# VHH binders against Rho GTPase-activating protein gacA (gacA): the designs that were tried, part 17

Target 1, 338 residues: Rho GTPase-activating protein gacA (gacA), of Dictyostelium discoideum (Social amoeba) (q54y72)
Amino acid sequence: MGSSSSKSSSSVTVASSIDYKAKPTIDELGTSNYSGGLEVSKNLLDFNLGEKPCPLKSVVQDQFTISNSSKTKLKFHFEPLQPKEFQLSFSPTSGSLDKGKSKTIKVKLMVNQKINTNHKVVLRVEGGASHFLTVKIRCETGVFGVDPNTLEHVEDEGFRVPYILALMKRSLIDNGGLQQEGIFRLAGEQTEIKRLKEAMNRNDFTSSTDINTVASLIKIWYRELPTPILNSIPTEKIFYSTDIDECVQSAKNLPEPQKSLLDWLMHLLLMVSSFSDVNKMTAQNLAIVVAPNLYDVSSSNPMEGLVLSQKCVQFLHNVLSHKVAVHKRESVAYEVLS

## First folded at step 5 (VHH)

Design f2 (framework vhh_7d4b_2)
Fold by ESMFold2-Fast, scan of step 5:
Structure f2 (fold): chain B 338 residues (1-338), chain A 124 residues (1-124)
Amino acid sequence: as target 1 above (338 residues)
Amino acid sequence: QVQLVESGGGVVQPGRSLRLSCAASGFTFSSYYMGWYRQAPGKQRELVASISYSGGSTNYADSVKGRFTISRDNSKNTMYLQMNSLKPEDTAVYYCARGYSRLWEDSGKPFDYWGQGTQVTVSS
């Protein structure tokens, strides 16, 4: 359903002279040049540092320093950018820098449309040589590591969740996952996990007979969320919840989308635990292997992190055990009333 | 994707028997709780019988206890309802239904997919 004709039958909007697979040239990265008057602390702004894909519709930040090594005051400005796929800003956008002084430039990036590119930015210097900066953007993770509100949602058994979760659950159940010994405990092969994850990011996934790989990918999906599910619960409620009812109430009070994501996951784990006689995965076993994917303690004291880890397992076990107990009570009621 | 197809309905005289079948496809049948519902003209839908994953647990409405028997054959992806001693009040459209375990306090309904139904008429 094309809206207009173009000169070529194959056209893609690119905002850079360099694709993400092209090697930057030394000239494109630039070298600090005293004769140019202005020095930059780096020529590559890599928003994929640590090999993490750039998220969609979220602001990411970087910074660099400019320094005036010349004998006179220099005026600088960044050339205006109007890329369709992303918004990029420099603060300050322009200014003057006295002899021997430095200034920090803050860079903000928000990607609106999936793109993999190396975008060239020009820093103009009045009476001096221009500097060329490369902005590296890579958005290969289409459904992993992104804000879940940006994903297509479906209704799955009364839960409104990202479609990829419903597909992974369907694949798991339809291929006998509920009866698989050690499900969620046994990992898939790393090469198959990577292959299938890439297929999911390309919207090229329907089902897989590799049960352990799909189960691993469900855990990875929750682990890679920008805001982990349990990080949305106040730490004091995680630490001091000894009462099952308190844990259940804390789960019920989660904001969206975390509440629906947790509710959907607990429903899946309840189904798994109902086959524990075959699969050997009790509520306790599931809490141990799943809870580590629902929180992030990277900014915490290591000893506090260990305690929080144990408390998160206990929290998830309490919530899941409550769901199991409620299900057993209602099953008995249906036997009596029906 | 999910398909449930009922068969075996018809017109029968009071006191006779009918056997309904539900052929399931598009999902792993042995992993689901299954049930039979019925709806008579001008009345709300009623759960008639339900069966667990293995067939080891069954439940019946009081109106059909001792007369109806639910069963399943996981090797054939088929569920059955054996209806004995049929009464005029059993006249309804009978629906095959699939359910996840949605029986905890935050769930109001145990079933989420339904077949097109098969008509059972008990008259003379």
Scores: ipSAE 0.000, ipTM 0.249, lowest interface PAE 14.0, mean pLDDT 78

Design f3 (framework vhh_7d4b_2)
Fold by ESMFold2-Fast, scan of step 5:
Structure f3 (fold): chain B 338 residues (1-338), chain A 124 residues (1-124)
Amino acid sequence: as target 1 above (338 residues)
Amino acid sequence: QVQLVESGGGVVQPGRSLRLSCAASGFTFSSYAMGWYRQAPGKQRELVASIYSSGGSTNYADSVKGRFTISRDNSKNTMYLQMNSLKPEDTAVYYCARGYSRLWTDSGEPFDYWGQGTQVTVSS
């Protein structure tokens, strides 16, 4: 019959189908390219800075070179495809490349929502084969920066909250955090914050004696929510609510899960403020250090952002002060009736 | 074009103070976390202090806690490092750095936008 090869000599392009809410499997990451006379300096654009997660709401830049090693002029263009979770641009988006010439392509990425994806971009070559580039975007998953409704919930002193919050609170209380001077104000060491955060994302956390690191991680957990808690309140209500009752009513009108998350946090801060004589963290001090983690002032106007930031501190202070006053009145009523 | 320009470095005796300034341009300053790095001769570059986009939260290396204070003025696009009780071990080139987002301060390393640096020398 013959002694010819039993294998095809054609290159194969494998498309990955990615669920943006699920981690991609190893089996979904396979790719081969067909370049037809155009050469690229890299096929993978990795925006994770190696081992670090891709940042949110910031422009990250990368670049690569395309080269024409053929004997004819080539025309190229990048197919436009703009997912809702991120914005991706190539400069130049199209052009022509003379024989033996190269061009640098600048790539800009802004991620608006946490996502793990290996996005395929098509580079079209006129009269030649298409080239496929993989844009790798990896944001943290686990318990930080995820939809809290997807997390395991537990009952903690009348609140149904994600399990990780109850663990962090228990760790603080069991290790004397309520009596620790500067709790929530003093930062944990950055290396320890990263280490414990990664452990929490792997479900490898039960407790830590590092009080300031755990307190920092509670603030980070709220800060990394897909929708920060106070962003769920209309901006005009944050901006114009100076009355304590108006602030309290706005907090009570929050949708779930934000309402339960805020209520649980306020109860924790109430516990902290009840030891302010030893820990030096009054309701005002707590509002100053915690409020910045409850809103996102991604404003193109710096002055509007600064004023909104100050109003969020005032809002949290009003809500917490009301909770402190209610607790004091209930304590007095109990003693009188006892 | 992103630009970070440091100033305020110099030669100073132990126990004295210096204030560093970083003037930022070419981006929306209030949307980014910022930090100060230093690199001493023969050592790796280390994060000294960082500040969140709003200025409401700060972090410090253990070696400088209680002595250094980081601050920012978003209306002036400027970040500061007040350095008190300076020690010979604080001798280094100090770099202003832009984080990748408001969340940069918990990651330990900034985005790759840094200034040219300013020399701080504490005589022993």
Scores: ipSAE 0.000, ipTM 0.137, lowest interface PAE 13.9, mean pLDDT 77

Design f4 (framework vhh_7d4b_2)
Fold by ESMFold2-Fast, scan of step 5:
Structure f4 (fold): chain B 338 residues (1-338), chain A 124 residues (1-124)
Amino acid sequence: as target 1 above (338 residues)
Amino acid sequence: QVQLVESGGGVVQPGRSLRLSCAASGFTFSSYYMGWYRQAPGKQRELVASIWYSGSSTNYADSVKGRFTISRDNSKNTMYLQMNSLKPEDTAVYYCARGYSRDLYESGKPFDYWGQGTQVTVSS
């Protein structure tokens, strides 16, 4: 026997509906007649064909077909939507479909505010099973160079950060990055950096064994922020702070989301420095290679820019050294009490 | 399509242990952050423990740290919660929950699907 049942299952989207509520359609003689039998040609409306983001304030279109495989005429309608960020319209919004007939539903989407979402739409059938359609909307393909507040956040070991950061960190750790000599110092190959960056922007990244490329992309992610982390600290405080306590206090006074982004990064660098006997990346070495990605040294004078760059390295080294000292004290206290 | 089925609940005396299991189907289990929630009568549902899809990173509520251990077996599409030194305050319905995926477009909330729950009662 051929794979006819497999092809039939793949083409019959009724099986993908999660809401089957059979209701009486006829009860004139004291008998119930139930009808569902509506098929949809697809249950995912993907407005990101070819990895392109949905344009703002412009109409994009898709379509699908509904078919009546039941023995009776079916009436359908789409439940109303109340989103503020976008407008969705179905044409027709409602109607009736005779036995064995099909109808094309045209879908129009206009996004008014940047949003990345899978929105559920309910197609109701009178006297039969409802269908759930997923509308996939992505206005920005990128996770690089965007406002971090627009990205999906996750909890990563006590930190609330954009999902891409947690994913890159897990990739680095799971592939032995903490023991990699020169981690964060050795650059990934430029062509591979570009390839993985594009994959991350398209949400095609899960993990990579190319440790140096992932580490480079973490640095690039911070560098490409619209407002670099340390630019949120007054330049005067960066320039004149040489004391560890002053630097730590300036870091603690950062607004969100910069504070959480810096705290998460410092914790990752703490983990890296704890393996410095193997990876050769001390707190000082990490400050040297990471600090340039946290501050925009916008200067027309190369000597002025060099001084500011050196001060940013010193600032980051002071913050990281404080975190190392605190962690060592806490670890010793835990071991003594355990 | 997505199914989460909890088992292993029951009635035990204080200081005893229970092991809960969650059998997952209808999705790529190894690609999802997973967790255990509980809800006691008259209280809001709270996150007890969570586990990353790799299984190496876990988080616990302060009330259960050192007593509960979350684990997963991606080859069996199953998540576990080992509950030791049970207290009357642990009495609740325990829910298996599916969290963030590696596909950001499937995730709108930290957890989007829950099982029907399994009752744990700690009583003399």
Scores: ipSAE 0.000, ipTM 0.114, lowest interface PAE 16.8, mean pLDDT 77

Design f5 (framework vhh_7d4b_2)
Fold by ESMFold2-Fast, scan of step 5:
Structure f5 (fold): chain B 338 residues (1-338), chain A 124 residues (1-124)
Amino acid sequence: as target 1 above (338 residues)
Amino acid sequence: QVQLVESGGGVVQPGRSLRLSCAASGFTFSNYYMGWYRQAPGKQRELVASIYTSGGSTNYADSVKGRFTISRDNSKNTMYLQMNSLKPEDTAVYYCATGYSRTWYDSGLPFDYWGQGTQVTVSS
């Protein structure tokens, strides 16, 4: 359900955004499980070099050994698969191994566009079961400022979103954030924001009692996206849409992953605004403090830039106000986690 | 371990009263909206009443408004449903739950925190 993937995302990136948590099924690759015959010295080729990012437009290399543990000669070849974001080569690409013999396979990677992915490679064996290799590529370290499609995703309240968003939301709710006066308006301390951001980038974050810092980091996460959410909506639709229904329709027409990211955020902000009697954060107040993190306005004319910034606040306010109104109308359908 | 445990159900005659309790543990109860849902045999689960985190705001289904009262005691991690003037139509399994508002987009059922339910039977 939802929109098709954009042409900027490869099929490998869309299919393999999960960080080594699951092995491919036989149906996903159209091949059988490895059960013996040809053995590999490793099934993970990690070009991240630990926490170091893969360099752009430079060749990095790794190697592994294949061994024939069967009673007969085996022939092998690597299935071709070359996404536009990187070039991957195996040397030799194919060959034969006599009984009891081994061969070193040299792997070369050149990344042309920044990407974080777990690329699946099939090593096909004539007279034996196919073997599956994972190639780990991380050009950006961490979870901030990266293509969201390269991050581990989870289901949160029916939305498929990056795991870090679900963790930050859970931290916020569990520590009383929805009842916190000035939530999303009051900033966290810069030193603590930096500390937690680094922890998140190291995958060393579960929760924090510092509500304002976590709320600030949610806003920073959206602000640091390679393409801000509202920049995915044509400028004329933001500038000239004064009707709530027009704004709502523009939001619904967003491509993935922007649509799911905005929908998840709007749901969180609806939860916050439902506590506005305590937290003092109405839909309007939330639009004012959140919208600047969703749009990057660049203009050589300062007055045009100011007007466009104001229109982005209005756009977000219209979308949030509609969501609040729908929530108030559906008394039988409201079920609140917060 | 997250737990919601309902109690107080039973068999009563029309016009009588019952008080349901929901004891919550394993999460920060005071930070969550809570609700009572019911499901009659062969019917979909429906919201009966919901309550704000502080207990200051409540909402009721039209079918129970004026007869049922929802309340909570955050110091005891417990939610209550006082059911007065019970009718045969109130016969159902009653569940306490925490959910989310998804009126903007249909995304399915979100409830990680459901109780096992308690049976309420109103018969004459």
Scores: ipSAE 0.000, ipTM 0.241, lowest interface PAE 14.3, mean pLDDT 76

Design f6 (framework vhh_7d4b_2)
Fold by ESMFold2-Fast, scan of step 5:
Structure f6 (fold): chain B 338 residues (1-338), chain A 124 residues (1-124)
Amino acid sequence: as target 1 above (338 residues)
Amino acid sequence: QVQLVESGGGVVQPGRSLRLSCAASGFTFSSYWMGWYRQAPGKQRELVASISSGGSYTNYADSVKGRFTISRDNSKNTMYLQMNSLKPEDTAVYYCARGYDRLYSDSGKPFDYWGQGTQVTVSS
């Protein structure tokens, strides 16, 4: 017969703006005259959004079944909730369940910001004991330092890449980054890098006029990958590849998602290199400043680590120089054909 | 084999609009950056606008920014230049130009292939 006021229940307490908890009062437990007769198929709804490729503000769904094992018709309703960090709904929110019958409850969750919480939901039963459900929400998904396959992808000029890469590239190009002297070589200010990185992790970034900070964040994004791009190439091929064609073939043989991520980055660097008369960033200069973000050397021998670092720079230089040379050859071939 | 054919030029009064089209054939249009150049009598050829292969990135000369819009339809192998608020200073022959896949753009490297051009005259 209806639900309580649209305002928060007197049984709910708020611990903080970051960690919201709903705790039942003693009155709610003490007024139960029945041992219950409503059963739930799950008392824990576990939303691990860090392992699910679900961006912030996307709806995730789960379901559970309620069953009436009593000999009488039961009425139920879920108590209203007012958290700011997420939206949680149950369908149906209330109803009646005949004796011996079951009903599926559909649960929808949308997380508005990063959160790690255990939220208690109260399922009220008219004339029976209340049920307490735990909704466990883990949304620690930023865009840096995560498996790229878990991120939302978009089409960017024939490449399917994580959305944040396309946003950073657009910000860079729209704000004149391709013409900026020392692009990718000159670092952004550390405080601004941290500020924008945090905004990107909160999905609160569209563009920035701070060109050096955005360029730095593109490099940091690649550096913080769980498996750096060049670590996906056998060390033997990095150490012993002596010519451009061997390096190019190694790049072509990369598994996904590393191959698409490297190809997208190479095309961005080719665009930068095409303005080298203005920005002073040749293929060699770009290889020097970008390659250190594409590998992680773990060696107990310091000399071996130094050689590997030099070889990774040479590898990237060879791949980028080959792409520059291919475009120049195509231009010459066209002029002869004309 | 490679062809770029411009259309849509003409004579207009100041403040009016024209839409230029460039029909491309003989190459994979969707893989190339494209641009519009113009050349007025006695002046250097200048890049007016450029557009990336997928249409996501556009660049404009300062003289036309806010007035001109470049676009493309890869399904029709056609590029467009919408010219609004035309000024006498916009009078020039307009050339459709082919760049290379994401390498050539509007400031650092020239486009290497042009059409025959279409005349735009803005007169009082």
Scores: ipSAE 0.014, ipTM 0.454, lowest interface PAE 6.9, mean pLDDT 78

Design f7 (framework vhh_7d4b_2)
Fold by ESMFold2-Fast, scan of step 5:
Structure f7 (fold): chain B 338 residues (1-338), chain A 125 residues (1-125)
Amino acid sequence: as target 1 above (338 residues)
Amino acid sequence: QVQLVESGGGVVQPGRSLRLSCAASGFIFSSYYMGWYRQAPGKQRELVASIYSGGSDTNYADSVKGRFTISRDNSKNTMYLQMNSLKPEDTAVYYCAAGYSRGWLDSSKYAYDYWGQGTQVTVSS
């Protein structure tokens, strides 16, 4: 997977053009306003260059200039900054600046935990008044439509997947979702889907009794991936594979993270199909309602799109049916002593 | 379709040990929360021990803590109850149960969907 820009490039560009060089007031910062003979080239350090969110565990850099417009030598230093969520360093951290001289300050940021904050930094000036700087940090907010490699992963029943998938699965199972007639076929209410999706994006989700909404959100999560799962399989293998074993091998050969995401989903659908006598959702029914969320057709030919859609359903049905057959054979082997 | 088959019950003297087994079929064993319940004559059925699908999260009734150990082998679709230092009060029919996976949630809200037929354990001198 390559880098991607956020959809709100225009609004971020406008925000980046705002002149924060004016010295902040108490109303703006909630702290005392200080001004001195030391001038800063900018007072907003925005690490969301071109709408790119701050990456996790990678160093990003910015710089600004300080200038001494006073009549005397000024000494400066940045106040210590050691939050747990990120590391921020200024180079030089301190020094002295003669009258009429300027110096470039290099800033390095490494975010080790997802955070959105406007962090205040004080530039202390001995022999003058202090300056206040705003460090704007925006990591990818949310769990939908983001690169899954940026999300916190957990082990769930032997699968290593984004934490939100494990939470949604637990919510379904604990609220009787496996026994619900039409699970994954019946949609949640649109207003509830939007509300719960926003809660998940704010990390404000543990469980919900609204089974159809949670099942819909699992499908939406896969649909909104930057690279849909089945788009990682060559179109020729989707189109021309008629053998179940060929489909299974194509699934096994998926790159990460697509392989783990598909394997986890197939295991969940296997659990659902094991209750098909109650929920009425067979492997075939599940393939029909789930497959459209796993593939995007990039074609101007309507016929090609329709055929690929049908082949994706067949591919998913073949993979799921193989897992159902394997599970049934293993279960029988544990009952029968040869 | 779904079957839970208990074995290992019997008659033993106080202070002895028994190992119960529960063989499961017809469902994805590794994804289910498993437990042992017991029922003595004239008493209500009570939870003895439970185990999460991954095997590390266990819960025990106060009356059996330190004496009984629950375990599972997901490769064999089997759950076990090792019963040490048996007392006359442990005399009951022991039932295997399977339900939803709840390892990170409050274990007091188990939903058990499947039950075995039971196996008799009698502790008498």
Scores: ipSAE 0.000, ipTM 0.163, lowest interface PAE 16.1, mean pLDDT 76

Design f8 (framework vhh_7d4b_2)
Fold by ESMFold2-Fast, scan of step 5:
Structure f8 (fold): chain B 338 residues (1-338), chain A 125 residues (1-125)
Amino acid sequence: as target 1 above (338 residues)
Amino acid sequence: QVQLVESGGGVVQPGRSLRLSCAASGFTFSSYYMGWYRQAPGKQRELVASIYSSGGSTNYADSVKGRFTISRDNSKNTMYLQMNSLKPEDTAVYYCARDYGRSWYETSGLAFDYWGQGTQVTVSS
């Protein structure tokens, strides 16, 4: 029966001590009578995700041992530091260690975005010298949850978009996804979604016959953007844009890369809706299942979240309806030129 | 699931007429741009004629203008090619094709081509 790890799950606010990021003094390294008090089995935790598949938003683990070689009981704790690029936790985060005893520290890392850094962690010892651990993180790949401007782009249907979007769309088309009943409504199996997402983050994806999983991953890709598409539009414009023209104008006023990402997605959804006789996914149905992935409601108020969800569906349906109307008019011109 | 089945080919003398039919199934025929292509032995496949989803707009290769007429009947999911004043150089296998990309998008990067098995047209004296 093991002890509860409740301390390792608690949130801590970071009061960063910049003096502990400096090089240790000679007294802390060898001349101090406390230098032999607490020993660590390693001082470098190497999460070189660039040499292994880069698991963005997935947990990776390492461990090391601390040992009390002093003649007294020692208390220790890790200085909390939570940068936005990753989450790093130590279990236990604090404790006491009797004379001659050792304890294993479990380390968990989740990288939220592309990063290459040597992060310094301070292990504090009450009445002893502090230990400085280096956490080396290299994640130079990954396509989910990253700034789209950092990704390789290709031309697809007149838009310059991240290569992974073009691959996912081609996978859907080549495997009959446009004719698949319930496409974008029916979810992929969670284990397959995770497996393919990790493969995409490693650039180890070209195509999949699992249509619902690929469609789910397109929605997840948009949902995991650092700034979801519709969050780039003022909330008041989403709430009070009641007609098609207002919604279209708001979409046209989007900055890049959000404008190209939305326009590319609308073209894909237009293609899907053109097969609604077979796939049963009308523009309305697509708006219902796709819109929630384009807006992040950080509010803890469930009623506000429901209203915003409904308004985002209406907004997306208006933009799609406009695209259908424009396309029907333009198709006559293309046929004359073709 | 998508099927395109050509019929109406045959052997005919120069100056005569043939009417080709393409029966479509497995998709909403009335929503798609359709075309006829042909391929003679040892030559590249070429577009002969194309028609919009409603039948309002048509396009023809210069070699067949004024001789061939493309049409469609959306109630029967069928496309036709009326070939008049046939010449020996019209001898080819004729293919029915669905061209989703041409009327829908400016570029052919999303072109979605379904083809029939073809029907032989031979014009010889």
Scores: ipSAE 0.000, ipTM 0.135, lowest interface PAE 16.9, mean pLDDT 76

Design g1 (framework vhh_7z1x_3)
Fold by ESMFold2-Fast, scan of step 5:
Structure g1 (fold): chain B 338 residues (1-338), chain A 124 residues (1-124)
Amino acid sequence: as target 1 above (338 residues)
Amino acid sequence: QVQLVETGGGLVQPGGSLRLSCTASGFTFSSYYMNWVRQAPGKGLEWLSGIYSSGGSTSYADSVKGRFTISRDNAKNTLYLQMNSLQPDDTAVYFCARGYSRLWYDSGKPFDYWGQGTQVTVSS
């Protein structure tokens, strides 16, 4: 037969016939990044290792390949980086690539403080155009305190929302939360809130019979958003919107993902308020306990902070009251037609 | 021991969508970087997409970025490729491949095990 070191004579396998060619790459924004005969295997370095995104004070690693598709030797180097929040290194930091050769670049990242960012790194090529690499650093773990667009979404009663929200809502409803006296007003125990929050961040949550802890975690989830929902509405519109119609229009004009997140939350609160005869949580009561989780008042003047807080409660109450009124009108129309 | 089985290929009109599945067995699926690779008629292999062990990070080739989405379900030992806005030049045999590196795509040593492939034909 053939040689013992070569098994290609007996059959052809996909692995033995592979033809890899380096080619221009795009960053996460979709822009092409081609540099004077130097090609990179990827433009996005994402330091989420699946179960462990980016841990603090620990080295995480990735790698990519650079290739010289030109007819001459190319020299390259990475521009020096001086961020305070993290240390990022490339090995080798500089070098030469002979015609037709490739080199593996090892990348090491150590994050010194919690940060979520897309950092641009420049790879310089002597006599050629530069490559721009995006380093995506996500050092906050799990589902709390992260950009909601990075989370897995599901359809929930016409709303497309992060899976964790739909799961918490289902847990709440399945365990009788809509009929629980003081729902959203009564807090869960701090140790249980912490335990369940950590479980959710590890994707280790399906349901809990602890209604008040789950309701508290829904509020905490909104509170810990990088941009609180109502902070995305101009302060002037919050201060000067005096009637329900103005508040409703401001809510409709929210950018995504804030609009969908607010719409889903208002629907949940509508469901809760529809059982207010049992749970004692009216639209007004819900606005009072939920609104503080939807804005961050960072005024240096305590009186301005108090006024803004009161206006945010009023805003949420107006939006929720409108939704309640629409639901009641629809119910009356249905009864008349029946 | 190690097996990768692709399903979900077929004939589709230009502009259409298909979802491919790859069922893995014989190894700890949740520990491996997984890839999709294709081979068009008369052409070499083209790497399309890769996904880290728990699904947290993904990478895409320029030719498919924005149109294809890679995902995985570690509880079901299954890898997926959602293909949207399909064009005639997407016609190829699509392969599921296990990464040689557990954590990243390495173009010099990318894969150690392959599936049999599933045919996708984009034609009117």
Scores: ipSAE 0.000, ipTM 0.088, lowest interface PAE 24.3, mean pLDDT 77

